# Ledger of designs, part 90: VHH binders against q84jc2

Target 1, 232 residues: q84jc2
Amino acid sequence: MSKMRNLVEEKFLEFYESWVIQLELYLHQLLIAHNNNTMSETELRHLISKLTTHHKAYYTAKWAAIREDVLAFFGSVWLNPLENACSWLTGWKPSMVFRMVDRLRKSRVVLVEAQVKKLEELRVKTKFDEQKIEREMERYQVAMADRKMVELARLGCHVGGESVMVVEAAVRGLSMGLEKMVKAADCVRLKTLKGILDILTPPQCVEFLAAAATFQVQLRRWGNRRHYVTHS
Below, E stands for the ipSAE of ESMFold2; O stands for the ipSAE of OpenDDE; V2 stands for 0.75 times the mean of E and O plus 0.25 times the DockQ between their complexes.

## First folded at step 7 (VHH)

Design g29 (framework vhh_7z1x_3)
Fold by ESMFold2-Fast, scan of step 7:
Structure g29 (fold): chain B 232 residues (1-232), chain A 125 residues (1-125)
Amino acid sequence: as target 1 above (232 residues)
Amino acid sequence: QVQLVETGGGLVQPGGSLRLSCTASGFTFDDHAMNWVRQAPGKGLEWLSAISSSGGYTSYADSVKGRFTISRDNAKNTLYLQMNSLQPDDTAVYFCAKEYDLWSEYYTGSSFDSWGQGTQVTVSS
């Protein structure tokens, strides 16, 4: 019959829309700071801290939501189809941020040799952590086809409240496995972000965060515009 | 060192209300999600509610939706659980639980990073 969103999807949609509006306001501040050569290191670090806190707020809200319904984050209703197509385990792929760093290098960001070395070490570690999580996802997908899951699927064909409850309990068990993988992926995301910010100077951090936020905001705008195109 | 101290438990009649508090120390409280979890006699742990670092997002287990409200005061490093319309099945030890640090620590796969000692709630005549 009708297509309905569950309560978690509606609540997180409201949260995410507000979160994105605040991200756009912070992006405006980052762009002003990038062009203002009179800002002190203390003022720049304060702005960087606001962005860091804002990203932490997102992940703390996400982790609260996935405890209730992790599946809401696979094919999220608060993301447009383009954003969903670009997602890796419910969010951005950690190694993709190094493409943003590469853009900064080509955009006249003068990195000292020590920074280049540390960024390369971080890139290698991030890629290794991604591959470890991808192997865990492969094992999860194989486990979906084991004997117990096949038997539960067969049980679900019977009409009755008790069989429905048993199937729901099994689905919740599978959701706990997904929750663990999503949390692991989010930790790699945030550690990668923190690692980059720890390596860069405050002016370089502002430029990096401005580039990343610009890309995130523009990807959303591009996908939203295309989503409303009428198809014959 | 992380410390979580729960207070506010007690004996209450069915239909009654209680407000639980959890005072946190040893970490940056306003950077972490916080949770309430309970354990009824002879049962496993049951997650009840979570709140984001700013308080901007909350979530609840189906068993307590509409009856319990989670909140926090970051200036006081305190987490709250307002419990209304209490039922005998709500009898349990209630624990405050800290979510993992997303910046400095590696995720260990455990449900929570740190727990309090718990506070007993008994719903009976």
Scores: ipSAE 0.618, ipTM 0.850, lowest interface PAE 1.5, mean pLDDT 85

Design g3 (framework vhh_7z1x_3)
Fold by ESMFold2-Fast, scan of step 7:
Parts: sequence; C-alpha cells; structure tokens
Structure g3 (fold): chain B 232 residues (1-232), chain A 125 residues (1-125)
Amino acid sequence: as target 1 above (232 residues)
Amino acid sequence: QVQLVETGGGLVQPGGSLRLSCTASGFTFDDYAMNWVRQAPGKGLEWLSAISSSGGYTSYADSVKGRFTISRDNAKNTLYLQMNSLQPDDTAVYFCAKEPDLWSEYYTGSSFDYWGQGTQVTVSS
C-alpha cells in the first residue's frame, strides 16, 4: 500500500479537536459580550460573524471529508458515545434548535411579536424539511433489504471474480446515497441557523449562540466524564 | 458577481511540476470551500481536490493523492494546486470551482455554483 495514504477518521479527529477548542474560546467571548452589555452593534455583529464563519468551516471540512468516507460520520471516533447517541443524521436535529430559541422569551432579551411569528414560520418549514429527509432515510433503509440487495448478499457467499464488480458498484451506490442525505440534512441545519440569526437582533443572536455553544460543550464534557464514581 | 480566474497552466514534460492559481472576487472567499476539477479531451469532468473554507481540511481523488497538493491564501483570495510527477494522462483543462452557499435559500444541492474558464495543462507524451 501507499506510504502517503490519508486516514479520514484520524485526519478529521485532529481537525475536530482544534475546532472545538476554538468554539470554547468563542463561547468565552460570547459570554463576556452578553454579561457586560458594553459592546456596540458593530462589535456584536463582528462576533456573530466569527461564529458563523467558524460553523461554515466545520461544514466545509465535513463535506470534503464525506467525499472520501461518508461512513466515518456514522458513529464518529471524534465524538464520545453520548454525543453519538444524540446525533440525527451525523449532526444536531434542526428542530431542536427552536427549544433554545424558546428560552429567549424567559430571558432579559425579549422577542417582539413580529419575531415570534417569523420564528414559528421557520419552525414549521424546518420540521417539514426534516420529515422529508426522514422519509428518504426510511426508503434508503428499506432498499437495503430489497430483493436485489438480498441477492447480492447471497452471491457474496460465492467468492468469484465475476461477482466482485457488481458488489463493488452496489456498495459505491450506497455510499453515494448516504453522502446525498448527509448533505441534505446539513443544508437544513445551515438554513435553520441562518434563518434564526436573520430574525434575531445582535444581542439576541449573541445570547442564542452562547446557549447553543454552551449546550454543545457541556454535552461533550458530560459524555467524556460519565464515570464520576471511582472503584474503591 | 462571482469571478474565478485560473493561471499557471502550460506545456510540461512527464515527471515535471506546475503550480496553478485561482484568483477569486465577488464573494467572501474565506466562507466557502473551493475545489479543483479537470476535463480531459473527450472525457467528462473529474473532481480532483477540495479544501475547507479555513484551509484546515483537504481531500483528494485517488488518481492524484501523493502528487497534487491543494492550498489557499484567504488574505489574497487565492486558491492553489501544486502538481508534481505529472503524467500524460494529466493533460486536461483545469477548473477551480466554488461550493454553493450552504446558507442560501436557493441552494440546489449541486456540487458547485461557479466555475472559472479553465487553464490548459498539456503533458508531453
């Protein structure tokens, strides 16, 4: 084999660890901005832009990686078991984000009626797009058990060169189908995030992004330290 | 509006090297992944390499792994492809391509939304 071979899992693990460290640094800046309330609108927009760019960096890296190995994102080695258990199609479930938005109504940051209406419209649209992807995934899973796939599995018991190309083509098709579904899910995630940020004021965006980042960081910390009781 | 301009193509002997550049304008370069794609005479498009918006992650087609290196300079709005150990089969028009705006309501799910005009690379037989 090649001495210059790249392993997607190891390469993305290195990327993700650095990405999370930078997210924690941005979270610190968001919390300072939220608590001190001394930043101008321009300064808040700049901070929001840094977070937006940071999330874009994640998705552009993910899409580059899934071109080589989409399966690395189903049960990712760079995520702990709790993070993996909470994943929906290799990431956060888009509609869950609105639960964080609902907390803004109980905070000192008050949503006006026009914002509430736009957020509800976005919630409905997001849920609809999410359900479309869930139906596609169901169809994909059913297709795995169709007669052609069952026949290919049966032929796999007869190790002959003539069957190798047919099996390889089928496996390649499966990976391409998963890549398409992951990209569709990521597009819904990004459109939902953008939609929320477009509706909220800069101070509300800071509070929302701080809540989202805090949840992500705490979920990771809890999963990494799940055994808090030591053996005697 | 978006513009991508490739330079650095030319005639090179087998085993030689070339460095392609792609200068971007009309969009926030550091928000988007960039790609290199080629088309050999009478053939379809072949994806070669991708780089994340920050430059923190790169990927390559098997045909070019170990020979080509993608990089970017976000301060200069420029994408690069360093091509080493060139072979006659690498003869093609090379395009830089921008990934779609993932945040856009008009995102179509297609791989790329904008392409350069291409730069010709010819490797002597």
Scores: ipSAE 0.662, ipTM 0.854, lowest interface PAE 1.0, mean pLDDT 85

Design g30 (framework vhh_7z1x_3; at its last look DockQ between E and O 0.71; V2 from the best seeds 0.00; counts 0 for: unsure alone 63.2 < 65)
Fold by OpenDDE, look of step 8:
Structure g30 (fold): chain B 232 residues (1-232), chain A 125 residues (1-125)
Amino acid sequence: as target 1 above (232 residues)
Amino acid sequence: QVQLVETGGGLVQPGGSLRLSCTASGFTFDDYAMNWVRQAPGKGLEWLSAISSSGGYTSYADSVKGRFTISRDNAKNTLYLQMNSLQPDDTAVYFCAKEPDLWSEEYTGSSFDSWGQGTQVTVSS
């Protein structure tokens, strides 16, 4: 049975699909750059900048959409179940990217001791920030039985125009809290990404971004196949 | 220093139209989503519309859907709000609001990190 989508879901789905297509194009460029040792540092930095800009663009769209309906992002109908299963507070878990860095290290990427130290510091900080957000989310979830929710539940039993308005107001209040948490999580994501990119050399950044993009694209592809989603 | 300057407000009759502008400076305008919000007399702040950094995505509050259109010109560092079919209930001070820095070290929980001085819109017969 097809899930009914609201307008925000539909709009963001369209946006996201386009965004992913562009990501795939960038991934191709990253892979070329990764396999081409003749590219200048300037060229690599330019490519990195394009990717970072692309990611920033996503979050500006996301935050715009969240203003209208943050709840849409907790369903994320534009993602397949596999992608959703791997999501942490409406996106990728920040600490996950360190696993990618570790994999790079196990391959051909050589990190100097100073880089390793900085990455470890960043990892610790990222995990701390994640935990902080998780605790806040837990508090919020526990507080779901607060006055507002009780009122919502009570009003939900009544049919009438005035009741609907009150219910909507209550929902908006709840949504505001969620919005803050989502944005906080997004900030941790972007700080982590920036931190990593600041530590890595341009060639290493390209490799890292290629790995990250590959993972994202493949996760989507695998998930779609599993759920019999065919794209022409 | 981040500056946002709203213009275009004024007095208009019901059913009329206005176009608001917000000129941005002191930051990389095309890196940030932008918003329009308003505050009516005796009421709280109301979010109206948002637009992504490139303008590729827009969102609206139910109260203004179909009537208001948000847009931006990144080359001019300007945000716009086309307001059609204005009603007396639209009377308010309208503000341009910047989203927080996505790369900030600490998210303060604030919805917006910068505001303009606002521009008065009055809808009256």
Scores: ipSAE 0.883, ipTM 0.958, lowest interface PAE 0.4, mean pLDDT 91
Fold by ESMFold2-Fast, scan of step 7:
Structure g30 (fold): chain B 232 residues (1-232), chain A 125 residues (1-125)
Amino acid sequence: as target 1 above (232 residues)
Amino acid sequence: QVQLVETGGGLVQPGGSLRLSCTASGFTFDDYAMNWVRQAPGKGLEWLSAISSSGGYTSYADSVKGRFTISRDNAKNTLYLQMNSLQPDDTAVYFCAKEPDLWSEEYTGSSFDSWGQGTQVTVSS
């Protein structure tokens, strides 16, 4: 039975589809800004602000949704199988964004020594925070198989309704643990994104955001196309 | 200085309606998710509803789903809670609560970092 989960999935699917459409519009603006170099620093900062606000809108919506059903974000129905395969704890892996930064070094964008040092410090901190969350998730998954959980599973096989409340309390505890981990992962994502944007100049921020948005949009298009082509 | 001020509480009969408002100042209102939380006499805090920074997504506790509607006006820095079909067990102090800065290095994992003073809602005949 999952009426509550179905409602959250439906609402977030509608939200996410609209959010992605707007992301594609912002990507178009980022690519124009990147390719023609005609925008002022003020105009570039405004465009970067739009992307920042857009990502904040996503995470605030996600956190509202996980208060009702965090499990909706594990194997999300609004993501295609390719997007889900590339997911790390319900979203992008924080260290992945540094690969986008590496592309800036190989383009026409020249990073000064001070920026390179700050980016490396941020990379180290991000990996540390990421590994801490991975260890917490591993402990959570191992705890699922401990004696208490095995006993609850055995109790659940009893046909008497009096054990239902004990099992329900355990399931609520599991959901609360997952919610905490998802929020921790999202905080690392947002701090990493902010850190990179704080280090880069406005033109470099536009290139970085364009690369990140291009990857996200293309991954979705590749996965969606596979759905249509392989579902004959 | 973050400030949240709730208004709109009062005495209402069972089945009645009230609209609560929360005026925000001291921060960029449209960057943050906002929440409504209540505390009934002699009980703990109960989360009721959340709204995303843009207003594009809302969520509700099972106890109020279908009866309460959260909304926001970012131009006016104001959060609302429309309460319909009020019952005696809705009697509580209602608080406006701001979600933490998700971008801050100082985020501690707390659900809310700022609260209003609350507004009293009493449902009785």
Scores: ipSAE 0.722, ipTM 0.884, lowest interface PAE 0.9, mean pLDDT 86
Fold by ESMFold2, look of step 8:
Structure g30 (fold): chain B 232 residues (1-232), chain A 125 residues (1-125)
Amino acid sequence: as target 1 above (232 residues)
Amino acid sequence: QVQLVETGGGLVQPGGSLRLSCTASGFTFDDYAMNWVRQAPGKGLEWLSAISSSGGYTSYADSVKGRFTISRDNAKNTLYLQMNSLQPDDTAVYFCAKEPDLWSEEYTGSSFDSWGQGTQVTVSS
């Protein structure tokens, strides 16, 4: 999964490496808070706020980058092959995050009936939003295949500027549509995350955020070890 | 309640420089990406630059890349645009714009949900 880098890929690689380092630092704080029964609710809410701000910063950077090149986010050079294989529309799949909630319920976290009801409502809504986006993405993939055929015909015919402008406009339109789909998926991710954090108590939020950050960090470390060892 | 106030516009000669500022209030500034857009006389809106909420990523339209620099100071709730090598085609009203709340609002396809009244930049001899 190696492709030529361009300016957006180089800039976002630098951003992403810094962002992951900071996520690892926040994970350390989450693990301390998770195992420490002496932190106040105010202290826990402050830590939770740092994590949500950090996640928002990622998406605002991503959205700035996709204005220049949305395709850089499909098979990203800043992710290892395992991370890329786990991606759904350039990021984590919203409905899969409920598996983390389910695991926490089985091991450490006791949820009251009101929380369980709200989480199930959120799960159903999240899955519905996912399915809507998946249907739209399927239609886009067909349109992109058709656009490649039009581009090849343009190159083979060497037709004048008006035909080139029509093809260029169509390609730009498909790229803009893809950007909007990626943004829509990101909004579902953020609404799902917010919904979970709003339902959980502050100690439960810290447990959830620690599990999520642990998974993300371990996926990166495990994929890097397999990839580098296999090729070195 | 969201308020964005642009300052720093003015009249400048071709090749000159200006620094625009945008002071923000009524929202948590460091949670949002910020943008600069402009509107030339008789033209539509043109996106110029974006900066991520932390300031860790910036992007630019081809028309201004290399000449304009976006930055932010989250402690002062202020967005900046340093404009160098100004040309007559840069004459426009310049607006700072806030991206929608990613956290709570449904994505409508709109890139911005708030902007100020703008500041006039005029480049002429």
Scores: ipSAE 0.609, ipTM 0.839, lowest interface PAE 1.4, mean pLDDT 83
ESMFold2 (binder alone), look of step 8: mean pLDDT 77; pTM 0.768

Design g31 (framework vhh_7z1x_3; at its last look DockQ between E and O 0.75; V2 from the best seeds 0.73)
Fold by OpenDDE, look of step 8:
Structure g31 (fold): chain B 232 residues (1-232), chain A 125 residues (1-125)
Amino acid sequence: as target 1 above (232 residues)
Amino acid sequence: QVQLVETGGGLVQPGGSLRLSCTASGFTFDDYAMNWVRQAPGKGLEWLSAISSSGGYTSYADSVKGRFTISRDNAKNTLYLQMNSLQPDDTAVYFCAKEHDLWSEDYTGSSFDVWGQGTQVTVSS
């Protein structure tokens, strides 16, 4: 049985599909740039700027959508099960990107000692921020059994105009808390990304972004092949 | 100085229309999602609509869906709210609100980090 999608899910699905298509185009450009050592620093910086702008655009759309229905992002019907399984608070886990950086270090990318030190500092900070958010989320989840949720559960068994209003109020309260958590997580994601890009040289940034985009696109492709049936 | 300034409010009859504007200054307008929020007399704040940085995505509260349209002109650093089919219940102070910086180090948990002064909309016969 197919799940029915609400309006936000449908709208964001359309947005996300378009966004991913554009990401794939940028990925192609990143790969070309990565394999072309003749590109100027200005050209590389321009490409990096396009990617960063693209990511910013996603999160501004996400936050717009969250305001209407944050719960949609905890189901994320626009993602396949594999993508969802890899999600941390409605997105990629910030500390994950350091694995990509490590991969770069093991490749042809040479990081100077100063960069390595800064990356380590950023890694520590990122993990700290993640843990802080996780603790807040845990507290929030435990607090779900508060008066409002109890009332929601109680009234959920009854049909009536007044009951509906109370239930809606309870849901709104819940949603507001979740919105806070999601936005906090997103901030950590973007701070981490910005931090990495500020530490890396333009060529290194291109390689990093290419790796990140590749991972995202391949995860989606592989997940789709595994969980969806293609009908001819 | 970061600032939002709303204009376009006024008195309108039921069924009428208004177009609100919000002019932004002191920050990179096209980097942020923007919102419209209102506060009716004796009531709390009510979120109405949001728009992504590029304008490619919009969202609405159920109370205004089909009647209100959010848009933006990034070249003019201006946010708009087209309000049609206005009803007495739409009487409120309308605020433009900026989303928090996506790269913020200290997310305080507030809904928005910058607010306009608001513009009064009164729907009455």
Scores: ipSAE 0.890, ipTM 0.961, lowest interface PAE 0.4, mean pLDDT 91
Fold by ESMFold2-Fast, scan of step 7:
Structure g31 (fold): chain B 232 residues (1-232), chain A 125 residues (1-125)
Amino acid sequence: as target 1 above (232 residues)
Amino acid sequence: QVQLVETGGGLVQPGGSLRLSCTASGFTFDDYAMNWVRQAPGKGLEWLSAISSSGGYTSYADSVKGRFTISRDNAKNTLYLQMNSLQPDDTAVYFCAKEHDLWSEDYTGSSFDVWGQGTQVTVSS
């Protein structure tokens, strides 16, 4: 098992570093598009599609990886401590993205009333889905402490191949439950992202994606600084 | 119509190799992770391997790690499984399966939402 976890961590680290490099290249393209008001709607949609495809590539890779080792994503070696500290169920907290949309509206994005209404409806639904997952996480923690699990943990302290197999099956069940929870959270993230992009115009989508990518890239740079206050 | 069609199954001798193909139609193949799953006679489903939408990440079950290689050709909407060093215990019906839709309203706990019909692989004793 430990060798399996090491392999997943190593492979996903390589994947993630390449994914972030490509995100920075897309960010550059988004910033150029944002500063060029003559770019056609078709060209803007193509760029938005590239970003959407890039995010889907991340989640499809993540879902493939969590089948081998979901725990690798809770204390990820490919993320610095600041990035890990900011994570909610292995990724960004869905409701936080609406703060970014609100900041964009104040700074540069002009939203019509119909868009504001749809974004508020999406915000309410996102918070509801988020709270549902948090309740499931609470149930997961309670289930881990139930009488059967306590009994299996005690058996694991004794000799015997049969008790070892029973304990390993229970641990596998817990990992599968955690995998389901992570997938549910990722679905909320992608549904929220898609919802925002469906509501915004192509120029607004470009500005939103540029702001999101800028924050993600900058958070990584802040956490990677040699003299960051939490650096050991 | 949304479909996955497997080909390439057959009879092989222990230590032999076989390549399975799965052709996808009716959905945007490039948007989804793809999986290989098998079912041996009288046993449940066993997940074997997954590949990300771009092919940039792959994962494997311990039972096939180092022997099987998953790959995809997005231009052809085709998923592959290269199987080397085959053993009698690899005898099973092999299915390709599409990962659950990442954009779904609610994750139901179902790992896959589209399955192929399966292709039989028999490794002679």
Scores: ipSAE 0.651, ipTM 0.863, lowest interface PAE 1.3, mean pLDDT 85
Fold by ESMFold2, look of step 8:
Structure g31 (fold): chain B 232 residues (1-232), chain A 125 residues (1-125)
Amino acid sequence: as target 1 above (232 residues)
Amino acid sequence: QVQLVETGGGLVQPGGSLRLSCTASGFTFDDYAMNWVRQAPGKGLEWLSAISSSGGYTSYADSVKGRFTISRDNAKNTLYLQMNSLQPDDTAVYFCAKEHDLWSEDYTGSSFDVWGQGTQVTVSS
């Protein structure tokens, strides 16, 4: 009845729990700024900067962790099953955020013509980058289907000398390829986020960041509720 | 001008300890992960350790795990590597390296955009 966790999973679980708590605190600040409309532009820019710094901190930690164990990020122990099922290559899908922008445009956010043009250009670029990564992921489907062999090599299953060296080399090649693919996806995520924040005004950025953080927090809460109910 | 300067290298006996420092200038140090990498004579580069931008996460290569400790002081813009239980095969030039700007750059397969000039560590009796 106990779950086995390796050292990367233990360390990153502790980091991630702290990181999510801070994200929820920033969400409260975003919601206050969104609802009350009483912050100065300087205060809004400061809050936006805190959010971008917080997201950067997550990725610098993630990239440090994947150098030790990229596979920990496929089916992560720090995420509930719904969060894992909704993940695209270890994280949120970059193109999904444009659905959020579209919903904000239908409600309170009024965009000028120049902003709409820039957002459409960014949407096209983001989808193009995603499609490139998805084709690379297809090439690694063989590695996923061969997971039993990877797990045996990862756990140090020792067979005759030459076969062990060949398996070790294959595991290293697979891990390096997955690491590069994860990093490429993360760069698309960060560039898409930065691109949106550069196009939007500070009040619009606060509305966008509030919506994005709300979605992330609600996905975690909803998945925990269903996971808890399903497994209890 | 973006710059990384390593100090603290030298000659040390086997089993000894040494602390390397890396002082950063020309960029917002606490926005980026930092790394230590070494190159032994006649060998390629070997990644040793990484630390996240806030210092909240550290990682190590198996070859140094338990013996080396990475840390950072963001107020001083300084990265450290505490090296204990040094052995002759730790003899190398040690570099600090800055993670490239994840926020603004297209991924090109390269993880580091700024390197120090390196500091020599020699472990011998």
Scores: ipSAE 0.556, ipTM 0.826, lowest interface PAE 1.9, mean pLDDT 83
ESMFold2 (binder alone), look of step 8: mean pLDDT 79; pTM 0.787

